# VH-VL binders against q86l99r1233to1411: the designs that were tried, part 34

Target 1, 179 residues: q86l99r1233to1411
Amino acid sequence: SNKESLPFRRDVIEKVINHLRENSLDTEGIFRLSGNMESVRGIVKSFAHGEPNLSFEVHNISNALKHYLRSLDPPLIPYEFFLMLLDARKNEDAETIRNIFWKIPSDNRVVLTLLVDLMVKISENSNVNKMNSKNLSIVFGPTILKPRTPTLDRMALMTETQLQCGIIQTFIEDFHYIF
Key: E = the ipSAE of ESMFold2; O = the ipSAE of OpenDDE; V2 = 0.75 times the mean of E and O plus 0.25 times the DockQ between their complexes.

## First folded at step 20 (VH-VL; framework fv_adalimumab_6cr1)

Design v4 (at its last look DockQ between E and O 0.09; V2 from the best seeds 0.00; counts 0 for: pae E 10.5 > 2, placed apart)
Fold by ESMFold2, look of step 20:
Structure v4 (fold): chain C 179 residues (1-179), chain A 119 residues (1-119), chain B 107 residues (1-107)
Amino acid sequence: as target 1 above (179 residues)
Amino acid sequence: EVQLVESGGGLVQPGRSLRLSCAASGFTFDDYAMHWVRQAPGKGLEWVSAISWNEGYINYADSVKGRFTISRDNAKNSLYLQMNSLRAEDTAVYYCAKAEYYDTWFDPWGQGTLVTVSS
Amino acid sequence: DIQMTQSPSSLSASVGDRVTITCRASQGISDYLAWYQQKPGKAPKLLIYEASTLQSGVPSRFSGSGSGTDFTLTISSLQPEDVATYYCQKYDDAPYTFGQGTKVEIK
């Protein structure tokens, strides 16, 4: 089937992130290990309808959040910020990355702040949960930061993916400077 | 339970074609990159090809480029490898493997399917 | 392309021995290195990723170390069930090349 676009629901994402903050920091492989596919699909449906059902094992919730964020159109970081963030990361310019972040619409900034704060807290407990900033950036880079028109050029996509991951890693590692 | 099951292997003559399938279950297939890895009898592991979750990244080992095509059908939770112009050196057990992204480690692997290319 | 060279190609050791396998990349790959165990007739199994992170469910006698070009897999006390071939793999960029393997046997 064709990929489905899902609506941006700030209040739903906030509830899910808060749930994960309370329940996932000690969970090994959070956002990396698989959930139950039927449960995950049902949970994503509940997110899309605005009434998140969080009565599931935590891996199902984290996988549902990942899938929901991937299905947003436009993505959590709106399309117009894609190239400027990648250029700033390529030039290793954290000040420009911070300036770009503050131009993102308010609702998206709030959700992005909560999501990255969750990633910071997970990474601070990586001795237990085995998820450091690099692991999390691989999960979330292409999930929340993506181009309006995907490239067909293999080399460009590989470079873009590395830069997407690098931006998320910068967000996590320089959280207090950027946010 | 996460499972990857390869199929479509068999005996085939050089120069012919074969299509391998990998059926995935127990996880959200379209969240993950997939790879093919092969192992000739008595030999080591050789990476063959990768495809990202959205098909935005596809890559091949030089030994198969131009002859093999990786593809996926996310609606059917299936990964494919179309193998054209087969040679004796393509004889191997072919594994599919799951990765978070195309540039991460592989976990889990399927059980493998044997392809034998001989006259 | 980056070459991955494992040493030794095979070894034989007694139960309880400390076993060390090395893997060398021809160019730096940071910590983008995984170790796999393969028993005869079975698919490979992930042991270690990011050079030193132990996969869930893998016995603690396994450990990995190294970065850049030189990596080591250690079995602190070899057990009979550890008889297998061990592979390193780089995944910094394509191709996602494996080492040639190290066969571990019990004396």
Scores: ipSAE 0.000, ipTM 0.554, lowest interface PAE 10.5, mean pLDDT 89
Fold by OpenDDE, look of step 20:
Structure v4 (fold): chain C 179 residues (1-179), chain A 119 residues (1-119), chain B 107 residues (1-107)
Amino acid sequence: as target 1 above (179 residues)
Amino acid sequence: EVQLVESGGGLVQPGRSLRLSCAASGFTFDDYAMHWVRQAPGKGLEWVSAISWNEGYINYADSVKGRFTISRDNAKNSLYLQMNSLRAEDTAVYYCAKAEYYDTWFDPWGQGTLVTVSS
Amino acid sequence: DIQMTQSPSSLSASVGDRVTITCRASQGISDYLAWYQQKPGKAPKLLIYEASTLQSGVPSRFSGSGSGTDFTLTISSLQPEDVATYYCQKYDDAPYTFGQGTKVEIK
């Protein structure tokens, strides 16, 4: 991907998450449906500059957050935890996933907690917004959990993606146990 | 107009392989989950497989697990079903279908492609 | 796995008759149920989703009701063009199982 990495801004992410918590829980397809790309790009730029523009429609803001998180390098979940989490997921080991989570750097852990909390709240209203834990996991799995080196094998990549999504699903569904 | 067009069906012997394709048009393909559903001649509908927009979630019916592989190429707006170790009971019209979300209803459906497995 | 059972398997009725088809899930599936119509030699067509929401373009004589385990598709006044096989389907989670189908014919 030719996308430029953006700086990690905890304060900005927190503000955006709070805004979405208040304004998007009943929004159908939140984080899934596309916004206006030009608006999204502008909003992402505002994030990078430390002054989030939250005057836009929630699909634009949610997509901006998604794109912003995707652009982080390292990812929200640092690279060193990638394989450990995937292995834990393969073994359906929630305890190990929990232990790994608490080893994540504090700023990343706080942001991850806030983000997953938002996902939990959204998923609880899935009858309205149509975004259950699975759908949210599909969106955020590859967004915040990435390998340092891209997987080239097609089948391996598919498996990897499934595990990424599965880990996020575990975060959502076992939120109180893990976080 | 949303369109789904299946291809790749035909007559094959048991134990052989086929690869089905579904060409999508008229919508943003990578925003939607896709499914395969089959129907044996004179029988009911049977769900076969599902795949999320980014392949993060994949599921199979028990009857095809280990033999069939669902995949997609979002750049080509295409859905695939690799069918290995085909059996007579796999004989069916195979439909591809669009789902707005993972775990939602199917709409629309393609017109289907016939797979016949016979010695 | 959750079993989906339709009743009846087939029926014959006169034009103008009220027709009712039932679908039962062996476990609760909330309102994650769809109804499809399939005419001979054609692909299935979505009629109802979320147990009771009529798909756009579907005639108002079709209606769906139910939640949890028991669902019903009703045709208030059967028309000749309604000759088809009807299927219920759960989509709460995989597998996305269909009922065995109900064949509707005109007398």
Scores: ipSAE 0.604, ipTM 0.872, lowest interface PAE 0.9, mean pLDDT 95
ESMFold2 (binder alone), look of step 20: mean pLDDT 94; pTM 0.953

Design v5 (at its last look DockQ between E and O 0.21; V2 from the best seeds 0.00; counts 0 for: pae E 10.9 > 2, placed apart)
Fold by ESMFold2, look of step 20:
Structure v5 (fold): chain C 179 residues (1-179), chain A 119 residues (1-119), chain B 107 residues (1-107)
Amino acid sequence: as target 1 above (179 residues)
Amino acid sequence: EVQLVESGGGLVQPGRSLRLSCAASGFTFSDYAMHWVRQAPGKGLEWVSAISWNEGYINYADSVKGRFTISRDNAKNSLYLQMNSLRAEDTAVYYCAKAEYYDTWFDPWGQGTLVTVSS
Amino acid sequence: DIQMTQSPSSLSASVGDRVTITCRASQGIDDYLAWYQQKPGKAPKLLIYDASTLQSGVPSRFSGSGSGTDFTLTISSLQPEDVATYYCQKYDDAPYTFGQGTKVEIK
């Protein structure tokens, strides 16, 4: 097994999100269903090299984005914001969540805005694509919002995952207030 | 290509412990959720436990809560089930199963390992 | 917890017959339902996921339908190799409960 962190490439992520926005809104199980694993691995490598190949079936592209975002170090939401966002979610404090979002570096904010807008559009069509805000938050919570040092306490991990998902769910449901 | 192989089953007395293993190959184990499902002889399938790729989601059927512990070692491509305080009703073939995410269907399944709990 | 009730518990049919198996959830589960086939001494095999999507490599005589609480697996023309026990499973949320199974035999 060879584990590598991947570089943050804003231009690549923007192209991939825009492609999915135009091609995935009526796709059943988008971000939930698997793609062809050989294709997905190759597409992720193309993202890392700055040369995204988007000529694949949409499930391969969505899975590649998911895996690329998971591999970023630092993650899309930088480590500094992890504990404060979880605390704000625990207190159900959307105003504080908004204030924290606007402190995130501008390149990351642009990408996060595009990603959450995509999730909003998908969730608005959930009767067709079967992906509501809860489903999307489960996919993206631990993917883009991670602690610097992961705990090995499994119950603490479960609690953290619930709060990570809650942050993404708040982003989706309160999009126009936060963004 | 994708393969799941369970091991560690056998005959044990009630009240004792047993640890099952599931060795995975042919896919990136650390990207997927894993489940345990059991089937008593001549009976139906019973979901036992789930664990997400990052161990952030762990859940159990009520029948095994507090007695069984699911775990994984992503470096060894292995899934485990620690079964404590075994009872006769835990007698079953135990399958491990792969899922894209913890709340999806199971494909593939392993071949199963038999656990017999008898005095 | 949501209970999954499968019926009938067993059936016998002739080769070529249309076979239907039902699965009822005690509360709505949208289309988060799978069907599995299990032959004696073997692991279960996925047939259908998300209520109606046929898994790759599964013969087209198998189909699934339903949403919410009522689901059906249909074998349009029963073949000798379809002798097996069939299970439904929900996965809307935990627990990921199976129906009790339907044993299908040839008369």
Scores: ipSAE 0.000, ipTM 0.576, lowest interface PAE 10.9, mean pLDDT 89
Fold by OpenDDE, look of step 20:
Structure v5 (fold): chain C 179 residues (1-179), chain A 119 residues (1-119), chain B 107 residues (1-107)
Amino acid sequence: as target 1 above (179 residues)
Amino acid sequence: EVQLVESGGGLVQPGRSLRLSCAASGFTFSDYAMHWVRQAPGKGLEWVSAISWNEGYINYADSVKGRFTISRDNAKNSLYLQMNSLRAEDTAVYYCAKAEYYDTWFDPWGQGTLVTVSS
Amino acid sequence: DIQMTQSPSSLSASVGDRVTITCRASQGIDDYLAWYQQKPGKAPKLLIYDASTLQSGVPSRFSGSGSGTDFTLTISSLQPEDVATYYCQKYDDAPYTFGQGTKVEIK
């Protein structure tokens, strides 16, 4: 379904991330488990208007953030970096991934840094919340890193998805090196 | 009630191919990682393959790498295992199993489908 | 790869006996360990996850303990319906390796 893209709001994203950092680190399945879809849609709408509604429980808020990020066009990681990152991941080249990251526009870098920092904190508490770096990467890989043109071939799509997730995993696990 | 039903098993000759299916019901299939586990007659359990809910992560046991392909169709609530270049040692009951997360325990399990590879 | 070794491979005990099965990982896997029960001709059933958490619906006579490399499944009072093969499994990362199994029988 063709969903309309929402405007990129750095200030809103930062507020939401800060809220989740304070309230979701011990929440089982954070970002993975679904919230109430009606609530999630309402929260996403509040993001678009620049006033995030953070009165909901954290599953609803986290899912709202996820859906909001997924709706961005261009994605949080702009299209021009997609193939470069995938190629770097194929070659297991963390240095190249780092170099590519620092070429990303500043506002996007800031948000990406905050988001991955949150993922790191969540993953550090994975014994409780069950969201390790892999699980988080599965969630956010295709959410924030997308191709400009969708892949039609089934096998190619599977490979692409794996690389997307792998890149996010690298971001989390090598956070201090990359960011 | 959560249910997993495997199908596609049968008797095949070495070198041939089979495609197994697992039909899921009673839960939101797209929210869960899925696994294949097999058990040779009179032997123990052997993990075969895993796939995340969005196919972002896929893994195989070394014994089946390059020959087996795991996939899923979330719209059809189905898990698949394409088995190529089958060998006698692939003879087993094949189970599909649900996992809450990618790296978690398996629950529940299907009842399994028997694959027999023999000349 | 991490190896999973169960002990013993088989045991026979009387009804009411305390039964202990051990599982050792060749490397540390924290508490990412599950125990399964498999009765003849049936699919495996989850008993314990996270090394010591009892699955819902499983009798309280089953318990799990351990972390790191050494794990134990205990049946406090063996019942006839407990005749089965038991497997440990690691799920810290792929491969999700099972132990070789322990066959439990009644004398």
Scores: ipSAE 0.474, ipTM 0.840, lowest interface PAE 1.1, mean pLDDT 94
ESMFold2 (binder alone), look of step 20: mean pLDDT 95; pTM 0.966

## First folded at step 22 (VH-VL; framework fv_adalimumab_6cr1)

Design w1 (at its last look DockQ between E and O 0.21; V2 from the best seeds 0.00; counts 0 for: pae E 9.1 > 2, placed apart)
Fold by ESMFold2, look of step 22:
Structure w1 (fold): chain C 179 residues (1-179), chain A 119 residues (1-119), chain B 107 residues (1-107)
Amino acid sequence: as target 1 above (179 residues)
Amino acid sequence: EVQLVESGGGLVQPGRSLRLSCAASGFDFDDYAMHWVRQAPGKGLEWVSAISWNEGYINYADSVKGRFTISRDNAKNSLYLQMNSLRAEDTAVYYCAKAEYYDTWFDPWGQGTLVTVSS
Amino acid sequence: DIQMTQSPSSLSASVGDRVTITCRASQGISDYLAWYQQKPGKAPKLLIYDASRLQSGVPSRFSGSGSGTDFTLTISSLQPEDVATYYCQKYDDAPYTFGQGTKVEIK
């Protein structure tokens, strides 16, 4: 990756998610469609400095959140949970996924709960916004669940990505069981 | 302004190899999926290959599997298509195209580079 | 693999006519379908995505409809600048197949 890593700021992420909950549920292609790259870059900088600037068109805000989460080090789901979550998904073991989620540090759990709840609300309105659980899982899987040491093997990377997406899809579809 | 510029096309004999490049500018290249699409002279569009931003998804049309390899260099904002064992039916204008994700529509497209495979 | 069949393969119409082009998938593809316009010697241009969503900067006389297997591109009032070949494309899963194209001409 050639992106600068950024620290986890729970308060910033909460503000941004709450803004999107109020402003994005009817927005076509939310998290899928592009924003203005210069605006998005500036907004991400404001998130990283702890002073989120949300006075932008909603696609710029959603893209900024996506980029910010992608740039976190450690990621929203800490590195130590990566392999166990992928293994639980590979075995189709939702109970183990739930148990692992509840071991994640509490600040990360709160943010993850808010983020997945937003995805649930967006997917429930997919007839308007065109973003179903599969679409959202593709956006957020590799974004928030990452290995400490990325694989160089192409087949392993493809399988890894499919499992990352599957975990987020499980979070969305089984939200009330897991969270 | 988002720009995609293909290069590396030319005349080549059957059985030989050619490498196409697509130079991207005006957007953060390593956030987006990229595709190759080709169009034989006087014919329709044919999807060739896709690659995701992190290279975790790569796929090919059946007509080119085993002969073509898609790759990207995010540090150079460049997409590539290595074309081996070329056949006359590979003669086409080759376009690169940007997608928000690997299974979305294509916008924008490059202007294309011509590959001609003939004796 | 899912086949994409456009009809008609070509048509001629007068300026101001309503033009309808259809695209049929051999299996259901939900609304994962785009329409492109291509003028001679030029790259394709996106018109419609997700079956019915008009791309930014595309004139409102273009519209798309359908889901599942049957899709329609409509030009409500044909203009001289709409002379082009039109392609549908599915993207529900690989391969990301195009239809054969429909050439639109002015009578």
Scores: ipSAE 0.012, ipTM 0.595, lowest interface PAE 9.1, mean pLDDT 90
Fold by OpenDDE, look of step 22:
Structure w1 (fold): chain C 179 residues (1-179), chain A 119 residues (1-119), chain B 107 residues (1-107)
Amino acid sequence: as target 1 above (179 residues)
Amino acid sequence: EVQLVESGGGLVQPGRSLRLSCAASGFDFDDYAMHWVRQAPGKGLEWVSAISWNEGYINYADSVKGRFTISRDNAKNSLYLQMNSLRAEDTAVYYCAKAEYYDTWFDPWGQGTLVTVSS
Amino acid sequence: DIQMTQSPSSLSASVGDRVTITCRASQGISDYLAWYQQKPGKAPKLLIYDASRLQSGVPSRFSGSGSGTDFTLTISSLQPEDVATYYCQKYDDAPYTFGQGTKVEIK
């Protein structure tokens, strides 16, 4: 599932997010429905080279962003924050989540803010695009927040995944408080 | 063609356990949420449990919470329902159903498997 | 929890008749409502989703309307093959509660 690590390109991610903000808010199943994988790979490659190809259908672009983010090492949310966030989520502690967020490196914070902002906007239009905060959290939870070492225990992994998704859901639903 | 085939139903005594399986084919299983829905003989439909494609979200009806466990194996295109502490009122045909999104309608449905809990 | 109430519980009509079934949610569920048809001994079949979207392959005589709390399934011209029990279901959030069902028979 893990692809080759790609360089973190803040400028590219911002451009892609802006494009999706303008063109995907009413797209049913945005970030969930699959695009053409060959096209998606090509788009991801363009991200790595610093020139995002945004001429494709929006599902291809959104999937490319998803795959690109998933391939980052370290992830968009650095590894050192993983356990802290999970613990905070277990305790339903939004304040701690907020405090942890603001300790994230600045470039990552900016991108994360933009990304979650996009999710908020998408979720606000969920009646049309069918992507509510829950659905978006399912997509992005394990995509941008993951452990350095994979969890091997099946039950532990399930719990981990739920916490990952929950954190993203908190980001979306409490956006103005956290960001 | 999308197909869902339930199995594992049968006759069990109260307090016993049973594990249901649902074999999926004809679609990318790991992209979809799955649900269990049951129907007591001569009664209406009752939602039982839901699981997202990555198991990030799991829900249960209050009537089965703490007793039933939903799970999936995406590598095997299979959905499961572990039913513990079975009661007479759990007697029903159990259907697995595919959901386009986590919070969405169900389509298609399996043929169902009958679970009978009786002393 | 949100209650889902169908009306009527049963009805009998003639072939060609217009049949209307209602479903009421105790709270607003937007358009997150589906209608299913279940024939005896068979699994439910999706008819309508998102309150008014006709599922592919379903005859056009079936239609759905409504939003918020009040929803309607309409069969414009009842056919013999339409004898079944019909269920509404909310899917705005868990639990994904069904209505109690409406049994449709032909006179």
Scores: ipSAE 0.632, ipTM 0.876, lowest interface PAE 0.9, mean pLDDT 95
ESMFold2 (binder alone), look of step 22: mean pLDDT 95; pTM 0.965

Design w2 (at its last fold request DockQ between E and O 0.39; V2 from the best seeds 0.00; counts 0 for: pae E 6.5 > 2)
Fold by ESMFold2, look of step 22:
Structure w2 (fold): chain C 179 residues (1-179), chain A 119 residues (1-119), chain B 107 residues (1-107)
Amino acid sequence: as target 1 above (179 residues)
Amino acid sequence: EVQLVESGGGLVQPGRSLRLSCAASGFTFDDYAMHWVRQAPGKGLEWVSAISWNEGYINYADSVKGRFTISRDNAKNSLYLQMNSLRAEDTAVYYCAKAEYYDTWFDPWGQGTLVTVSS
Amino acid sequence: DIQMTQSPSSLSASVGDRVTITCRASQGISDYLAWYQQKPGKAPKLLIYDASRLQSGVPSRFSGSGSGTDFTLTISSLQPEDVATYYCQKYDDAPYTFGQGTKVEIK
């Protein structure tokens, strides 16, 4: 994996998400299919420098966003919210999930709203793009919601991963209630 | 050049355990899903297990559920299959395979490693 | 679970012949089907993905067609190097089941 963390740049992420909203809703396998490795690396570097280069085929842009979000430390959902969100998901408590979301710092909350709104729009067009809420939750769950200290217990890791995906799936499916 | 190299096969008695490894090179391992597929001598291909790049999706064939555990170490570019409670019908060549996503086609495949479960 | 049935189980043809192999799913799988070639002692190799898309480096004499439940692999002009066993595979959802295989030989 990468050893380097990248800076959180709200303005960059907003530009990238808006680009994808305009250009990816009918793209088959968006966020699921890979891009060109060299191109994706260059695009991620441009995000980190605050000057996103979006003159690439759309799979390269979506993969760059995915990798950029994966490289944030702290993650998009800050570490202190991890356990409380997982517990609320375990109890199937969407009201508590909503309350926790509104406690997240405002810059992170704006980006989360834009990202999950994009996922909602992609999933609503899944007959064309083949990406439903389950597919998207698997892509983004452990990427944006992760523990400060990873567990070494493989059974605990599987349970955490299922709950992480479940939270993202709840965000997508209950978007208008939570956000 | 994309390469997948399996190892860890051998002769094992029924009821024992064996751990297979698959070493990946020539691509960004943590961008891809991985699968295990097996082929009993003289028989066809049987899908065994899948794991997504971030471990958000893990699944098994019914014939191995509860006995086999797929895992990956993205820092080491390695895929694993822990095989417990082995049975004679688990005798096969085991292939690892790369997929764009957990529910896509497989390309490439490794060369395979032979597991023989016999008294 | 969805069953994948290949036909024929084996065939023998002359060099230059057109060869067709069929694969039938017991339920609809859209176009989520791949074809693989396996030569004796070798790992399988991808030929066709998404029912009809030719993989890079695969000779153009190979083609795939179909959607839903009925799929066909065609070799337009059989060559000596095409002697192999051919497998279809579904990947619409788990399990990612293979057909039983079709062995192709030269007369």
Scores: ipSAE 0.360, ipTM 0.801, lowest interface PAE 4.3, mean pLDDT 92
Fold by OpenDDE, fold request of step 25:
Order: C-alpha cells, then sequence, then structure tokens
Structure w2 (fold): chain C 179 residues (1-179), chain A 119 residues (1-119), chain B 107 residues (1-107)
C-alpha cells in the first residue's frame, strides 16, 4: 500500500511523548499491543494536522505515534546516518554512536532524545509493563531508523533489523552517555 | 484456540540437515516471540532458540550455535528451525512455544516433533 | 551463564500432602521465573509465571514464591493428577535455561 509520508511535526510529537510519559509507564505492552485501528488512524490524522487528539486509550495513542513515526520521510533518524549507525553497532562502538547522534539535525535530535527518554522510563518499569529495552527496541528500531532503499534480500534484512534494534537498545541502555 | 503444530521430524544420519516447522493458528502470530525447546529421551527440557516477532532479536543455546538457524514467516504463521550438522546428541523431541514478549515465559507449547539422529 | 538447580530431583508423597520444590539460580533473575508441569508423553504446561503468578486454568493448589535466586513451587495438597515432572525456567535473558526437573510421584 502506498504509505503516504506525513510531515514532521516536532511540536506534535513532543505533546504525544509527554502524554505517554504521564499515562503509559505502567501500561503492559505499551507500544507493542495493538489498539483500535480506526482510532489509531484518526489519531495519526490529527498528528498530521498539527493537533494531536489525545483523548484516547494509551494503546491507541502509542500505536498512533508508532505509525506516524514510521510514515515519516525522511525517518526520525535521517537516512544519511543509517549506515554509519549500523556500522558502529556492528563494532559495538558506543562512542561513535554518540558522535553520530550529535550530528543529527537539531529538531530530530530533540525528538529522538525525548522519545528515547520515554523508552528509558518505560523500560525501568518493565517488570510491570513487560516492555524492557529489547522489546522497545524491537518496536522502534525499524520504525525510526531505516534505509532509503528497502533491503530486499531476506538474510540481509534480518541482519539489518537486528542492527536497527541494537542501535535503539544502545540508545536506551546507554542513554546518559549518548544523549 | 491457540494451536502450535510442529512437523519435519524424523530419522537422519549424523552430519545431515533437517528443517523443522511450526504452524501457528488461533492468534496473531506476528505479535509474539517464538521459541524452540527440545527434550532428549528421558531427559529434561533444553531451550534451543528464540526469535522476536520481527526477527530483530535471535538467540541460540551454545549447544546449537553455528549449526541451527531459527527463522519465521509471519505471512504463513510459521516458525522454522534449520538444523545443520546434526549430531547424535541432537536427538530429541522438539517443541515450539509462544512467548508474550521477548524475555517472557512460554505458553502454549506444541505437541513436539521427534528428531532422531543415528548412524 | 546462570545455572538453574532444582531440588529435589525426585520425590514421592501421599495424596493430600504438601509438596515443595525449590529452584535456585546461580545469579539474580528477579521475578523472571516460570514453572512448568510435564506429564508423561505430553508437552510442558505453564503453571506459574513471574515467580508467583498462577496461570489461568491452573488449580489453586499450585503456588509459586521467591525472587532473586531462590524460588519455590508449592502444591498445597498433592493430587493423583499432579504426577509429573516439574521444571523451573529463567527468562530474564537468554539463555532461557530450565532446571533439571523434579519428578513427583504418588506413594
Amino acid sequence: as target 1 above (179 residues)
Amino acid sequence: EVQLVESGGGLVQPGRSLRLSCAASGFTFDDYAMHWVRQAPGKGLEWVSAISWNEGYINYADSVKGRFTISRDNAKNSLYLQMNSLRAEDTAVYYCAKAEYYDTWFDPWGQGTLVTVSS
Amino acid sequence: DIQMTQSPSSLSASVGDRVTITCRASQGISDYLAWYQQKPGKAPKLLIYDASRLQSGVPSRFSGSGSGTDFTLTISSLQPEDVATYYCQKYDDAPYTFGQGTKVEIK
């Protein structure tokens, strides 16, 4: 399906993240469990228009944020940083990851910082919400960090996905060092 | 009803390969992590491999690293275990199991499929 | 790797007896422990998750306790249908290691 790219709305994302920070830390499966798709679509639409509708259950809102972020073109982490980050992850080079992060455009960097901060807070409560750093990374890896051209090879894609998730995991687990 | 059905087991000679399948039904397959667990005859349970719903995470037991490959096809609601360089000690009933999240308990389990590695 | 050790390896008790099985992790695994029941010739069945949460449909005579390194599965009143091998499992991280099992029989 021709997924139409949505405009990057920093202010909207920040509002949504703040809402989730306040209302979702103890929610089991936050960002993972599905909401009502009709509601999610409506919420995403509201994001695109610059006024997030946050009068929904947190699973709907979190899913809307995921879908919205996934639809961004370029992604939250711009394409030019994709290969560099993956390479750094392959080498388990947190310093390089940090350096790359700080080269990301300011608006993207701010949003990414807020988003990962939220993930950290969620992960700290994983005994309740079941969303540890891995589970969050599974969700957000391919969502916010992706190549300009889709990887078609099955094995390459699998490796890519693992690295994507790994980068996000690094962001979460080494948050204070990187951000 | 949630169902997991393993297949592909059989008798194979050492050094040969075998591919196991697990067919899932009754739940949204691509929402869950999946595992393989094996049990040698008369022995205990041994975790073999894990895979996240999007394959972003994969883990193997040391005993099978480099020889076994876990994969999944979410479109087909299927889990796979490619077993290469099989050894006698790989003889076991192989179970597939569902996990709510990565790093969670296993429920439910399939009925298992028997793999016998013998010369 | 974290070692999971169950005790005892086997036990025999009478119907109605209180039965306790212990599982020890060589390192702390918080509450990330499950208990499974496996009857002869059958697949394992989840009994307890998160160390103390009873799985839906499991009789209330089963209970789990513990955190960190020491865990216990308790059958308050052993029934004939409880004849099985019981396994603990850690799932804090890979590997998701099982205990060696405890075989429970009726006298």
Scores: ipSAE 0.845, ipTM 0.928, lowest interface PAE 0.6, mean pLDDT 95
ESMFold2 (binder alone), look of step 22: mean pLDDT 95; pTM 0.964
OpenDDE, look of step 22: ipSAE 0.733; ipTM 0.905
ESMFold2, fold request of step 25: ipSAE 0.034, 0.098, 0.011; ipTM 0.670, 0.707, 0.623
ESMFold2 (binder alone), fold request of step 25: mean pLDDT 95, 95, 95; pTM 0.967, 0.966, 0.967
OpenDDE, fold request of step 25: ipSAE 0.825, 0.822; ipTM 0.923, 0.922

